# Designs tried in a protein design chat: VH-VL binders against SWR1-complex protein 7 (SWC7). Part 19

Target 1, 125 residues: SWR1-complex protein 7 (SWC7), of Kluyveromyces lactis (q6cpf9)
Amino acid sequence: MSTQNDSIALLLLQITLYHQQELAHADSSLSLDELLVEPIVDNTVVEKFTSHSMVQIYAPELAPLNIRSIKGLISDLFTNTNIQEPKNLITLANHYYSERLNYLQEEKIPELIQQMKDEYRKLAE
Below, E stands for the ipSAE of ESMFold2; O stands for the ipSAE of OpenDDE; V2 stands for 0.75 times the mean of E and O plus 0.25 times the DockQ between their complexes.

## First folded at step 10 (VH-VL; framework fv_enfortumab)

Design z05 (from y03 with heavy chain V103T T104S; at its last look DockQ between E and O 0.96; V2 from the best seeds 0.74)
Fold by ESMFold2, look of step 10:
Structure z05 (fold): chain C 125 residues (1-125), chain A 126 residues (1-126), chain B 107 residues (1-107)
Amino acid sequence: as target 1 above (125 residues)
Amino acid sequence: EVQLVESGGGLVQPGGSLRLSCAASGFTFSSYSMNWVRQAPGKGLEWVSYISSDSDYIYYADSVKGRFTISRDNAKNSLSLQMNSLRDEDTAVYYCARESTSTSGWLHEYYGMDVWGQGTTVTVSS
Amino acid sequence: DIQMTQSPSSVSASVGDRVTITCRASQGIRSWLAWYQQKPGKAPKFLIYKASSLQSGVPSRFSGSGSGTDFTLTISSLQPEDFATYYCQQANRYPYTFGGGTKVEIK
């Protein structure tokens, strides 16, 4: 999966997860364990996500999305992400974090090293 | 060094207004949640208000809700407390305090307030 | 709101004494409890977080224990600089609430 999509997914999950913590911290009737499985998505999540520099720079098509669309993105993450652990915001975040690390270790860093070798060779010739 | 300095306290009549400020230095202010805590003369500590690092989460004690407004300006490293409709019961030393938290995995842990200013005195009296 | 009940309200002690202060929450707060020390005319100082973890720079004679609703702060051998008022605070939920304080005085 593309590193841009994984990083954007991780960002949305992080913003959503932190929001659940604050909701549960402020309201004793809310259970964080339940919110991790079925999160409450409101305008705070939407504004934090769509205004984030990563979204503005790397996924600008997501910046105008409304709350229904953002809820849809989160629902898609739960539905479409294939992991062995029970799905919640934490296990999904772990997944996309691991995918990002794997991309860096296996693809991006070797690519940048080769780019530096090629530029050094070009300057030396 | 890490420092918080409050200002804006003074004497005011009941029903009046004051705006308290807190200047932060020596740390990345925009990364920390902040609190106001007050202490009436001869009394204990009372939490007043909280604001998250990005201002998206704001909470008040019931005793001040609707009358006080917390805000921050991360570009100026400042925290503010606008106090309206002041009452005799609001007489206190007001402290700004930095929230101390840590993250375990993806979860934040709420530890309390690790850095406090010297306080600024508000006296509400006719 | 979670009410925090602190006892005793004051204690007279001598240098070298063991001092124990208790704090009770009106409902379970897990281990989300902090302790502060305050001297007259000064801001509170952060001592203990998460019920039992010492803040950096706090002497090892201070210790905290408890979970759920019952918590204690212990000073194992009181020093002259420890005469102060001590407060507990729950951080389990907004609004944050403090105990009423315990004044530790010289005998």
Scores: ipSAE 0.562, ipTM 0.835, lowest interface PAE 2.0, mean pLDDT 91
Fold by OpenDDE, look of step 10:
Structure z05 (fold): chain C 125 residues (1-125), chain A 126 residues (1-126), chain B 107 residues (1-107)
Amino acid sequence: as target 1 above (125 residues)
Amino acid sequence: EVQLVESGGGLVQPGGSLRLSCAASGFTFSSYSMNWVRQAPGKGLEWVSYISSDSDYIYYADSVKGRFTISRDNAKNSLSLQMNSLRDEDTAVYYCARESTSTSGWLHEYYGMDVWGQGTTVTVSS
Amino acid sequence: DIQMTQSPSSVSASVGDRVTITCRASQGIRSWLAWYQQKPGKAPKFLIYKASSLQSGVPSRFSGSGSGTDFTLTISSLQPEDFATYYCQQANRYPYTFGGGTKVEIK
């Protein structure tokens, strides 16, 4: 996934993860530990994700997705993400958070600094 | 100063309706889940309803389910409780209360209710 | 629903006394238990969360302990301002449920 896709993946994981916590808190028959591995994806998750401003602005192609498609995206994150730890919503979120952080530190911030330097150089001429 | 102020209480007949309001100030209202808790005269505390910060999660006590509706307006820092089909047993002081939460890693922790309003009195009587 | 059984319903004590209040949950709630203090005509005050964590501004004479199903609130040395009704509340599951309350009154 691209760096922008990493942010979208992280958002989806955050929304899904919070949803599992709320469900487990409301239903004693549900185990959070199990839901972290096999999360429930329903219309609440779909609506929160597809209507989110980040999706609307940076990934508008994901806005019209239905529940089946969102389930597919989450499933793909579980199957295709390369991490050393056992996979669950928390470890996946950690991974994509780390990827986003690395991008900001190693590419985005240096790029911004260079742009600033260039502007200052022009002003000094 | 963090503050919650309830209003809207009063005397109503059985079967009547009433709308309670809670005005929040001194904190970022939209970041907090909110609760209604009531206390009948001379009785203990009873949780009534919960609403998440974004209104996506709402829960009710069985005693009020189907009759009460919790809602919020984050732009106005306001919490509401629409009470329909009121019964004598709904007579109580109603408190709005802020949920105290923390995030440990990616997990949210639910601590209880750290800020309470002064309460507003609802009396249901013929 | 999780039932919270609080005991005693009332206790008479004097200033300086050690006061102990117990709360039992009908099922395991781990450490998700809070304690509140309420004085007549006033709203409840948040005292303790996560069974044993003291809320900011609460005197150190208050302490909480327990996990699973059995919990205890202790006032090590009762002060005049501590005469009130105390409630436990489980925050493990919805619906939230409170204990029946314990009134600490002057002997």
Scores: ipSAE 0.761, ipTM 0.901, lowest interface PAE 0.7, mean pLDDT 95
ESMFold2 (binder alone), look of step 10: mean pLDDT 90; pTM 0.925

## First folded at step 11 (VH-VL; framework fv_enfortumab)

Design a01 (from z03 with heavy chain S102K; at its last look DockQ between E and O 0.88; V2 from the best seeds 0.75)
Fold by ESMFold2, look of step 11:
Structure a01 (fold): chain C 125 residues (1-125), chain A 126 residues (1-126), chain B 107 residues (1-107)
Amino acid sequence: as target 1 above (125 residues)
Amino acid sequence: EVQLVESGGGLVQPGGSLRLSCAASGFTFSSYNMNWVRQAPGKGLEWVSYISSDSDYIYYADSVKGRFTISRDNAKNSLSLQMNSLRDEDTAVYYCARESTKVTGWLHEYYGMDVWGQGTTVTVSS
Amino acid sequence: DIQMTQSPSSVSASVGDRVTITCRASQGIRSWLAWYQQKPGKAPKFLIYKASSLQSGVPSRFSGSGSGTDFTLTISSLQPEDFATYYCQQANRYPYTFGGGTKVEIK
């Protein structure tokens, strides 16, 4: 499966990345550099992602997904995201953060400001 | 004021059990990873256990694995340590300690323990 | 796990002296090293994190240096309130481990 929402993609990447850090922090046989490229995805990642309020509110179709499907979403992020840097959890997270920031600055904030101006004008009449 | 207060220490016999509590105040407890650290009389510091802010990551020193259980209740701002099968070498002052971390470039930086309680004394003696 | 060797175990010094304490890790810990101060009957106090960064409220006479395996805590001009035991601690991986401590005593 695939996520098209930049904020949901970033959430999955953040949860997955932190999990790799904790695994490597606890187990000296694990290399964080390798895990950033080929992450371990287990029930902890799945439960944190599917139960997260952002998923349940903004992407509820993802909440019932199993571990195979969540692994598929992560694989799709690696395969389908176009970036020039070597792909790992950090460079993918940077990409989706930048896309989210650009959306906020160029589209969403100006839209909300205009809606607030229109509502304020109605109240002032 | 940021504060941690331990309680539940006391005198127990070898093989006995004891439950320590740590009450947190003055900060958002649910945002912080927590540790137990102990200090035997006249000795140095020994890390005992760790629990992440959401309880998803729990680790123990080898000396206490299988005997001690760390837990937290974020609604009550409390950290606990259940100690079973106590031994003479578990005699110590037990501190709860707040972990200091920072996220830089999506990576957590682990800084150490920036807030400590005053400690509670556990004595294991026959 | 990572063993931390701290030296000396004690030092006798006068007010105004420069005091240097070393801490050696059994394997590389990058810069993930903390220093603590502890006075008798009190909890440890967080002094330095990330090998060289001072915690808020710590006097500038304290400094830390090092990376990899070898680390140093320096007190540039010892004050009466600095007589205490000092501990290093690695935060590079679990289990967290402490040095054996260095007691700084008045000469």
Scores: ipSAE 0.630, ipTM 0.843, lowest interface PAE 1.6, mean pLDDT 91
Fold by OpenDDE, look of step 11:
Parts: sequence; C-alpha cells; structure tokens
Structure a01 (fold): chain C 125 residues (1-125), chain A 126 residues (1-126), chain B 107 residues (1-107)
Amino acid sequence: as target 1 above (125 residues)
Amino acid sequence: EVQLVESGGGLVQPGGSLRLSCAASGFTFSSYNMNWVRQAPGKGLEWVSYISSDSDYIYYADSVKGRFTISRDNAKNSLSLQMNSLRDEDTAVYYCARESTKVTGWLHEYYGMDVWGQGTTVTVSS
Amino acid sequence: DIQMTQSPSSVSASVGDRVTITCRASQGIRSWLAWYQQKPGKAPKFLIYKASSLQSGVPSRFSGSGSGTDFTLTISSLQPEDFATYYCQQANRYPYTFGGGTKVEIK
C-alpha cells in the first residue's frame, strides 16, 4: 500500500470512527465498543469521505463511490491490514498513522533534507 | 476575547415564528460544536438543540422537534435557530453555548458547554 | 432520556460554610457530568467537567466527585460571590439534560 493510500485509509477511519461516537452518543441501544469493531456506514460517512478535499485531490477515483463500496473499503481494511488483535477502528487508525509517520521519518524528511543540501551546494558554487 | 452574542428575541403570538441568531467571535467557530439552551422565567436550564461543527450531526429536544431548526454559517461565524409554531411554553431566555471538546487519541470527549452568550428573550403570548 | 435529580433544591448557608450539592442520574452516565453556576440575570458559568475536573479559572474551593449515578459538588468554604444557583448536566447521551438546580442563598 502506497503512502498516499495510507493517508486516505486513515481519513476514512477517522471519519468512520467519529461517526460511531456520534451514533453511540445519540442511541443508548448502541455500544461504542461494538461499533468500533463493526462500524455503521451510512450516507453521512460516504458523503464526508467522498467530498473531502484529500479524496477529491489525491484520490479522485474514490469520489464516485457509494455506500456499498465504502463498506467494502472498510471491510478490506479490517481484513487485509496486518496488525495484532484486536482489530478495531482505533487500532487500525493507529496502524495507518504509524505507517504514515514512518514514511515521513524514514523517507520523506531525509529526502527533503538532501534536496536542501543540494540546493545549498548549488548556491555556493 | 471569546464571545457569543444572541439576537432575534422578541414578543410573538402563539403559532408564530421567530429566528434567533448567535454571533461568535474570538475563536475558530468552525471547529466547535454548538448548542442552544433555554431557560423559562424562574425555571431551570433546558437543552434545546445541538449542531456539530460541520452540520452533519443535529439533534433536538423532543419538546421542539419538528418545530425548531438549528443551522450554522461557518463563513459568517453565525449560529441560528428557526422557531416555528411557537407555544406559550417556549417562552424563555435562549442561550447559545459552545461545546468544549478534547481529543484523546482518536476519540472525541465532550465535556460540556464552556462559553455562553448572555441570552436573548423570547416571549410567546397572545 | 436521562433524568437528573438535584438535592437540595435550595440551601441557606453563611460565608465560610461547607456546602454540598447532590446530583443523581436515572441511569449510569459514567463520569460525563458537568456543573454550572448561574447568578440572577446572567448566563451559566462552566465550573466542572468529567465529574471532578475543575475548569480553568475556577477557584479551588470548588470540587466535584462521583461516578455512575451519584455525584456531588462541594464548596469547601463559601464565599460571598458563591451565592448562586448551581446546575448539573449529563453529557453521556443526547438529549442533554440538566438537574433542577440548587439555589445557594445567604442565611
């Protein structure tokens, strides 16, 4: 999974997670703990995700997705993400946040530093 | 200075309509969930309505559901409450109140209402 | 809905007195309880959140305790500016609900 995909996955998880909190807060018959494992995905989640600027700019192919496809994406995150149990929205979010952080620390920041050094060298010549 | 200022209150007949406004300043309005809370003369506080920062989540007290509509304009730092089919029991001082939240990890915690306006008075009477 | 019951409805006290107000929820609300102070003709003031956390700027003579269904607000030494009406509020579920209020008045 690419670093950009990690960011998009994280966004989806954040939106979904917040939605579960709101639902649990509004309906006493719902348990947040259960929803973190089996989240409810409805049109609110779909709209917030597909209309998000990150999706529109960096993953426009996801903009036309419907509720079924978004459910599928979330399901795939649960199924295909290689983390230790338990798997829930929080642990998944932690995973993808960590992946993003590792990319920044190990690749992106060093790359930028090198670019800066190169530019400085050119200016000194 | 963080401030909320309500307006739009007044005298209205039963069955009438009124639109309240709340002007926010001194903070990033678009980042906060907002509430309306009312207080009848000589009575306690009653929560009326909630709207999330992005307007995706809206909730009403049963006493006003179907009659009141909460909305916000983040570009104008404004909160509104459209009140239709007003009743005598809707007579009250209406407060807009900012909700205090904290993010712990990935979870949002809702602590209460940390900023209040001074209120605007709505009187429903024939 | 979650009903919040405050007691007493009023209490007469003198400056320096210890004042305790109770709030009971009709069902468990964990620690999602806030306390407010309201003076006549003024908007409520946020005092305590999460049952026992003091809001910034609130004097240390105010304290909150409890969890589940039973909560208390305590003023360790009542000051002249503390005469007011106090409300508890649960933030565990929508709709938010307030207690009936407790008026702390001068003896």
Scores: ipSAE 0.787, ipTM 0.908, lowest interface PAE 0.6, mean pLDDT 95
ESMFold2 (binder alone), look of step 11: mean pLDDT 91; pTM 0.925

Design a02 (from z03 with heavy chain S53Y; at its last look DockQ between E and O 0.85; V2 from the best seeds 0.72)
Fold by OpenDDE, look of step 11:
Structure a02 (fold): chain C 125 residues (1-125), chain A 126 residues (1-126), chain B 107 residues (1-107)
Amino acid sequence: as target 1 above (125 residues)
Amino acid sequence: EVQLVESGGGLVQPGGSLRLSCAASGFTFSSYNMNWVRQAPGKGLEWVSYISYDSDYIYYADSVKGRFTISRDNAKNSLSLQMNSLRDEDTAVYYCARESTSVTGWLHEYYGMDVWGQGTTVTVSS
Amino acid sequence: DIQMTQSPSSVSASVGDRVTITCRASQGIRSWLAWYQQKPGKAPKFLIYKASSLQSGVPSRFSGSGSGTDFTLTISSLQPEDFATYYCQQANRYPYTFGGGTKVEIK
């Protein structure tokens, strides 16, 4: 999975997680702990995700997705993400956040620093 | 300075309508959940309605459900409450109140209402 | 809905007194309890959140405690500016609900 995909996955998880929290806060019959493992995905999640600027710009192929397909994406995150149990929206979000952070620290930032050094060298010549 | 200013209150007959507004300034309005809270003369506080920062989540007290509509315009830093089919028991000072939140890890914690306007008075009387 | 019951409804006290106000929830609300102060003709002021956390700018003589269903607001040494009505509010779930209020009056 690309780093861009990691960012999109993280976005989806953030949106879904916030949704679960709001639902649990509104309905006493719902348990947040349970929803973190089996989240409810409805039109609110779909609309918020597919209309998000990150999706529109970096993953436009995801913009036309419906509830079923978004549910599928979330399910795939649960099944295909290589982390230790327990798997829930929080641990998944932690994983993808860490992946993104590692990429920035180990690859992107050093690359940018090198580019800056190169440009400075050229200007000094 | 963080500030909320309500307006739109007044005298209205039972069955009438009124639209309240709340103007926000001094903070990023679009980042905050908002509430309406009212207080009848000589009575306690009563929560009326909630709207999330993105308007995706809206909730009402049973006493106003079906009659009141909360909305917001983040571009104008404005919160509104459309009140229809007003009743005598709707007479109150109406406050708009900002919800204080924090993020712990990935979870949003809602602490309460940390900023209040000075209120606008709604009087329903024949 | 969660009912919040405050006691007493009013209390007469003198400057320097220790004042204790109780709030009881009809069901468990964990620590999602806030306290407000309201003076006549003014909007409520946010005092305590999460049952025991003091809002920034609030004097240390105010303190909150409790969890589950029983909560307490304590003013360790009442000051002249503390005469007001105090409200608890549960933030555990919608609809938000307030206690009936406790008026702290001059003895």
Scores: ipSAE 0.797, ipTM 0.913, lowest interface PAE 0.6, mean pLDDT 95
Fold by ESMFold2, look of step 11:
Structure a02 (fold): chain C 125 residues (1-125), chain A 126 residues (1-126), chain B 107 residues (1-107)
Amino acid sequence: as target 1 above (125 residues)
Amino acid sequence: EVQLVESGGGLVQPGGSLRLSCAASGFTFSSYNMNWVRQAPGKGLEWVSYISYDSDYIYYADSVKGRFTISRDNAKNSLSLQMNSLRDEDTAVYYCARESTSVTGWLHEYYGMDVWGQGTTVTVSS
Amino acid sequence: DIQMTQSPSSVSASVGDRVTITCRASQGIRSWLAWYQQKPGKAPKFLIYKASSLQSGVPSRFSGSGSGTDFTLTISSLQPEDFATYYCQQANRYPYTFGGGTKVEIK
């Protein structure tokens, strides 16, 4: 579980989720509750994701993916992510956000705190 | 100071065309969804069109669909409304308006329009 | 489209009076309702969002309530500067629609 992997997954989920909101806001025949479970993935989602600077810089192998492949990535997130709640775009997003927070709490923040303590001791001398 | 300034209004004949512009300043224009709202003389407010911050989502009122085109240029902090096939009922003051939104638990919330320009007048008449 | 019916169309009141304006939606809009104030010759001013949340800089004498289809704007103690026309607007889905307006006149 890497920072880049979790951050890229979260990006895809955020782009997809916002797309569902705009679709449901514009079309009264669409239910957001249904779209959260089975999202519509079209060229808007694909272009936003594959052209995003995070993807271009940190996951360039994803930039040439077509709509079928992006639908596959989203399907894999639904299938392979282990969570206790019913799976939808929101609960999946919460999961990947929490995984990012755990990384910060257990690895990065303790490292930064130690660096601050070392510098503070030097200043107190 | 957050500001929106419309321009391009005027007198046109029925069937004519007109292009409205809206210049934004004092805020990060590329972060905000934008609307056009109009008000006919002595009448209430009527929503005309919406464009998302990145132009990926564009919607129109049925009364203008197919005749009006909304666009934006984020590099120039500019919103535009191209108005074709104008009719007498298009006579109004046209306002440029910034959408106010927030995010709660990954969901965007749609609040309404918190910043408005002064308006530009369009008159469709012989 | 969601139709917004606003009443009364006008009200005449004295400084210090409590003024109540109602807005009814033709279908449920949850709490996605905004209120605007418009003075003659000027653009609308954003007052209230999400039915009851007061925009920054709006005096506390303004309040909003309601959910679903029935909504109310209240001015608890009318001031001379509150002479204006007030509009409600649903933000539940496109197209955004406004009420017909309520003109508040100071006696």
Scores: ipSAE 0.548, ipTM 0.818, lowest interface PAE 1.9, mean pLDDT 90
ESMFold2 (binder alone), look of step 11: mean pLDDT 91; pTM 0.926

Design a03 (from z03 with heavy chain S55K; at its last look DockQ between E and O 0.96; V2 from the best seeds 0.77)
Fold by ESMFold2, look of step 11:
Order: structure tokens, then sequence, then C-alpha cells
Structure a03 (fold): chain C 125 residues (1-125), chain A 126 residues (1-126), chain B 107 residues (1-107)
């Protein structure tokens, strides 16, 4: 996933992380600590991600992806995301959440404020 | 007012079927995981089944697995329990219960069941 | 399955008494333990979650403690409305399991 799609990356991580919790909650042989590093990715994760309205609206090219491709996206998040902490689903999610907040604060909100100021000036003249 | 109301209990012969319903009001039903819990006459509480808010996670007690089916309709704020192949040990008051959870650092915390219905009575006798 | 053992099965006490109920899990459940109060003919009422956190609206005379396998519910000064059966329940994993109950009787 590219940095321009931080919200899509975060969505995939959240879906994947919650799935690991439910698996560990239902099966005493599974360790959540281990699953956070090497998650089980099955059709539940795939269906929840590809059918999600965020994906359908903002990343429709991802909606037809199969399980192998979704596993690939998750693997790419683990290998390509640069963070200081040891990588797991939680530290990766923290990273993409922080990147999304930085984008909103430093780029998108100032851009929208300027657009609103320009529209207000036009209405006042 | 947060409320759960069960219905569909009654008398049934062994091997028979019943469908229980639970109507939810006063809260966003689609945001909560739901449970069925039963209590045999003069006995304690026994968890029966669970369904997650998004319907993707469904679990059953071993004693009912294969015979009972939990389902929900989030548009109609309703939870259901289809009970087939009923046995005399299924005789109980059946409660619909809302799970209480929280999220801390991306992790869900499971607290128990904070809202219960009044129960509906199922009696299985020959 | 995680078995939950409550003791005592019943207790007779006077208004104002301190009442202590014990719940033991067959294996570690960390702090994922809830307590419920049930009055005759009524549904259970949620009292305590995470072993020691008091649910909103529950009187402060109720408290919980414990972690791992051993847990305690305490009523510091028993009131007439506290006549009920109390259940513990583990929320550590499915299937959720309850203790056998402790009936608190007012003398």
Amino acid sequence: as target 1 above (125 residues)
Amino acid sequence: EVQLVESGGGLVQPGGSLRLSCAASGFTFSSYNMNWVRQAPGKGLEWVSYISSDKDYIYYADSVKGRFTISRDNAKNSLSLQMNSLRDEDTAVYYCARESTSVTGWLHEYYGMDVWGQGTTVTVSS
Amino acid sequence: DIQMTQSPSSVSASVGDRVTITCRASQGIRSWLAWYQQKPGKAPKFLIYKASSLQSGVPSRFSGSGSGTDFTLTISSLQPEDFATYYCQQANRYPYTFGGGTKVEIK
C-alpha cells in the first residue's frame, strides 16, 4: 500500500488485527502475541476488506482482489513500512494512524480552509 | 431507554423446534455483539451462543452446536435463535444479552453482558 | 472449557454485615471476570467487569478483586435489597462460563 492510501492501509490492518483477536479468543492453542507478528489471513479478512465501503468508494481497484493478493498487501505492509518499533499489527496501525493525522493537519485542513476563505470572499464581493 | 425483549418461548415435544426472537431498542444494535444465555429451572446460568455485530463471528456452546442457529437482522434490530432437535435438558429461561466491550490501543476488551432481556421460557416435555 | 467454582453456595447474613464471595477459575483468565446479581424471577444485573471495575449505577458497597484464577466479590455493608444470587463469569475465551452461584440470604 502507498503512503497516499494510509487510510486504506489502516483499514486493512484494523480488520486483520480484530480477526486475530477473535481467533485467539475462540481457540486456546493460538497466541495473540504470535498472531500480531504473523497474522492468519483467511476469507473472513478478505471479504470484510474488499466489501468495505471505504474500499468500494476510494480504492475500487482493490475490491476484486483474492486471498493471495490480500496476503501480499499485508506482507508488503510488514516489509516496506519504516518504523522504529518492532513490527506487528499494532505498531503498523499506530504508524498509519499517525501518518493520516499528519496529512489532515498539515495539508488537507489548511487546503480546505483556504478554499473556504476564497469562496467566502467571492460571496462577500 | 435501553431494552431487550425476548419472545417465541413455549411448550414443545422432544425433537421439536422453536424460534426465539429478541427485539432491541434504545441503542445502536448494529454496534454490539450479542449473546443468548439460558437458565434451567432452579439452576445457574449457561452461555448458549454469540454473534458479533458484523455477523462474521458466531460461536456455540458444545451442548447446542449443530442444533441451534443464532442470527441477527441489524436493519430490524432483532436477534434470533433457531432451536432444532430439542431435548428435555434444553428446558430453560432463555435470555438475550448485549455484550459490553471497549477498545484500548486497537485491542478489543471483553467485559461481559451489560443489558439483559426479561427472558422467554422454553419447556421441552413429552 | 474454563470451569468456574464459586463458594460458598449460600450465606445467611444480617443487614450491615460484610459478605465475601469467592470465585475460582480452572485456569488463568487474567482479569477478564464479571459479576452479576440476580433476584428471584428477574434477569441478571451486571455489577462488575474486569474483576474490579464497578458498572455505572452500582452502589459503592460492592467491590471486586483478584487476577489469574482467584477472585472475590465483597459487599461491605449488606442492605435489604442485596438479597439475591450472585454469579461470576469468565470472559477470557469462548465458551463463556459462569460459576454455580452464591445465594445471599438476609437473616
Scores: ipSAE 0.618, ipTM 0.843, lowest interface PAE 1.6, mean pLDDT 91
Fold by OpenDDE, look of step 11:
Order: C-alpha cells, then sequence, then structure tokens
Structure a03 (fold): chain C 125 residues (1-125), chain A 126 residues (1-126), chain B 107 residues (1-107)
C-alpha cells in the first residue's frame, strides 16, 4: 500500500470513527465498543469522505464511490491490515498513522534533507 | 477574548416565530460544536439543541422538535435558532454555548459547555 | 432520556463552611458529568468536567467526585463569591440533561 493510500485509509477511519461516536452518543441502544468493531456506514460517512479535499485531490477515483463501495473499503481495511492486536477502528487508525509516521521519518524527511544539501552544494559551486 | 453574544430575543405571541442569533469571536468557531440552552424565569437550565462543527450532526430536545431549527454559518462565525410555533412554555432566556471537547487517542471527548453568552430573552405571551 | 436529580434543592451555609451537593443520574453515565455555577442574572459558569476535573481558572476549593450514577460537588470552604445556584449536567447521551439545581444561600 502506497503512502498516499495510507493517508486516505487513515482519513476514512477517522471519519468513520467519529461517526460511531456521534451515533453512540445519540442512541443509548448502541455500544461504542461494538461499533468500533462493526461500524455503521451510512450516507454521512460517504459524503464526508468522498467530498473531502484529500480525496478530491489525491484520490479522485474514490470520489464517485457509493455506500456499498465505502463499506467494502472499510471491510478491506479490517481484513487486509496486518496487525497483531485485535482489529477495531482505533487500532487500525493507529496502524496507518504509524505507517505514515515511519514513512516521514525514514524516507521523506531524509530525502528532503538530502535535497537541501544538494541545493546548498550547487549554490556553493 | 473568547466571546458569544446572543441577539434576536423579544416579545412574540403564541404561534409566532422568532430567529435568534449568536455571534462568536475570539476563537476558531468552525472547530467547535455549539449548543442552545434555555432557562425559564425562576427555573433551571434546559438543553435545547446541538449542532456539530461540520453541521453533519444536529439534535433537538423533544420539547422543540419540529418547531425549532438550529443552523450555523462558519464563515460568519454565527449560530442561529429559528423558532416557529412558539408556545408560552418557550418563554426563557436563551443561551448559546460552546461545547468543550478534546481528542484522546482518536476519540473525541465531550466535556460540557465551557463558553456561554449572556443570553437573550424570549417572551411568548398573548 | 437520562434524568438528573440534585439534592438538596437549597442549602443555607456560612462563609468557611463545607458544602456538598449531590447529583444522581437515572442511569449510568460513566464519568460524563459537568458542574456549573450560576449567579442571578448571569450565564452559567463551567466548573468541572468528567465528574472530577477542574476547569481552568476555577478555585481549588471546588472538587467533584463520583462515577456511574452518583456524583458530588464539594466546596471545601465556602467563600462569599460562592453563593449561587449550581447545576449538574450529563454529557453521556443526547439529549443533554441538567439537574434541577441547588441554591447555596447565606445562612
Amino acid sequence: as target 1 above (125 residues)
Amino acid sequence: EVQLVESGGGLVQPGGSLRLSCAASGFTFSSYNMNWVRQAPGKGLEWVSYISSDKDYIYYADSVKGRFTISRDNAKNSLSLQMNSLRDEDTAVYYCARESTSVTGWLHEYYGMDVWGQGTTVTVSS
Amino acid sequence: DIQMTQSPSSVSASVGDRVTITCRASQGIRSWLAWYQQKPGKAPKFLIYKASSLQSGVPSRFSGSGSGTDFTLTISSLQPEDFATYYCQQANRYPYTFGGGTKVEIK
């Protein structure tokens, strides 16, 4: 999974997670703990995700997705994400956040530093 | 300075309508969930309505459902409450109140209402 | 809806007194309880959140405790500026609900 995909996955998880909290807060028959494992995905989640600037700019192919396809994406995150701990929206979000952080620390930042060094060298010539 | 200022209160007959406004300043209004809370003369506090920062989540007290409409304009730092079919029991001071929240490990925590306006008085009387 | 019951409805006390106000929820609300202070003609002031966390700027003589259904607000040593009405509020579920209030008045 690409680093950009990790960011998009994290966004989806954040939107979905917040939605579960609001639902549980509004309906006493719903358990947040259960929803973190089996989240409710409705048009609110779909609209917030597909209209998000990150999706529009970096993953426009996801903009036309419907509720079924978004459910599928979330399901795939649960199924295909390789973590040792029990899977829920929080642990998944932690995973993808960690992946993003690792990329920044191990690849992106060093790359930028190198670029800066190169530019400085050129200026010194 | 963080501030909320209500306006729009007044005297109205039963069955009438009134629109309250709340002007926010001193903070990033678009980042906060907002509430309306009212207090009848000599009575306690009653929560009226909630609207999330992104307007995706709206809730009402049963006593005002179908009659009141909460809305917000984040570009104008404004919160509104459209009150229709007003009743005598709607007579109260109406407060707009900012919800205090934080994020802990991806979870939003709802603490209560940390900033209140000084209120605007609505009197429903024939 | 979650009903919040405060007791007593009023209490007469003197400066320096220890004052305790109770709030009971009709069902478990974990620690999602807030306390407010309101003086006549003024808006409520946020005092305590999550049952026992003191809001910034609130004097340390105020404290909150409890979880589940039973909660208490304590003023360890009542000051002249503390005469007011106090309200509890549950933030566990919509609709938000307040207690009936407790008026702390001068003895």
Scores: ipSAE 0.803, ipTM 0.912, lowest interface PAE 0.6, mean pLDDT 95
ESMFold2 (binder alone), look of step 11: mean pLDDT 90; pTM 0.924

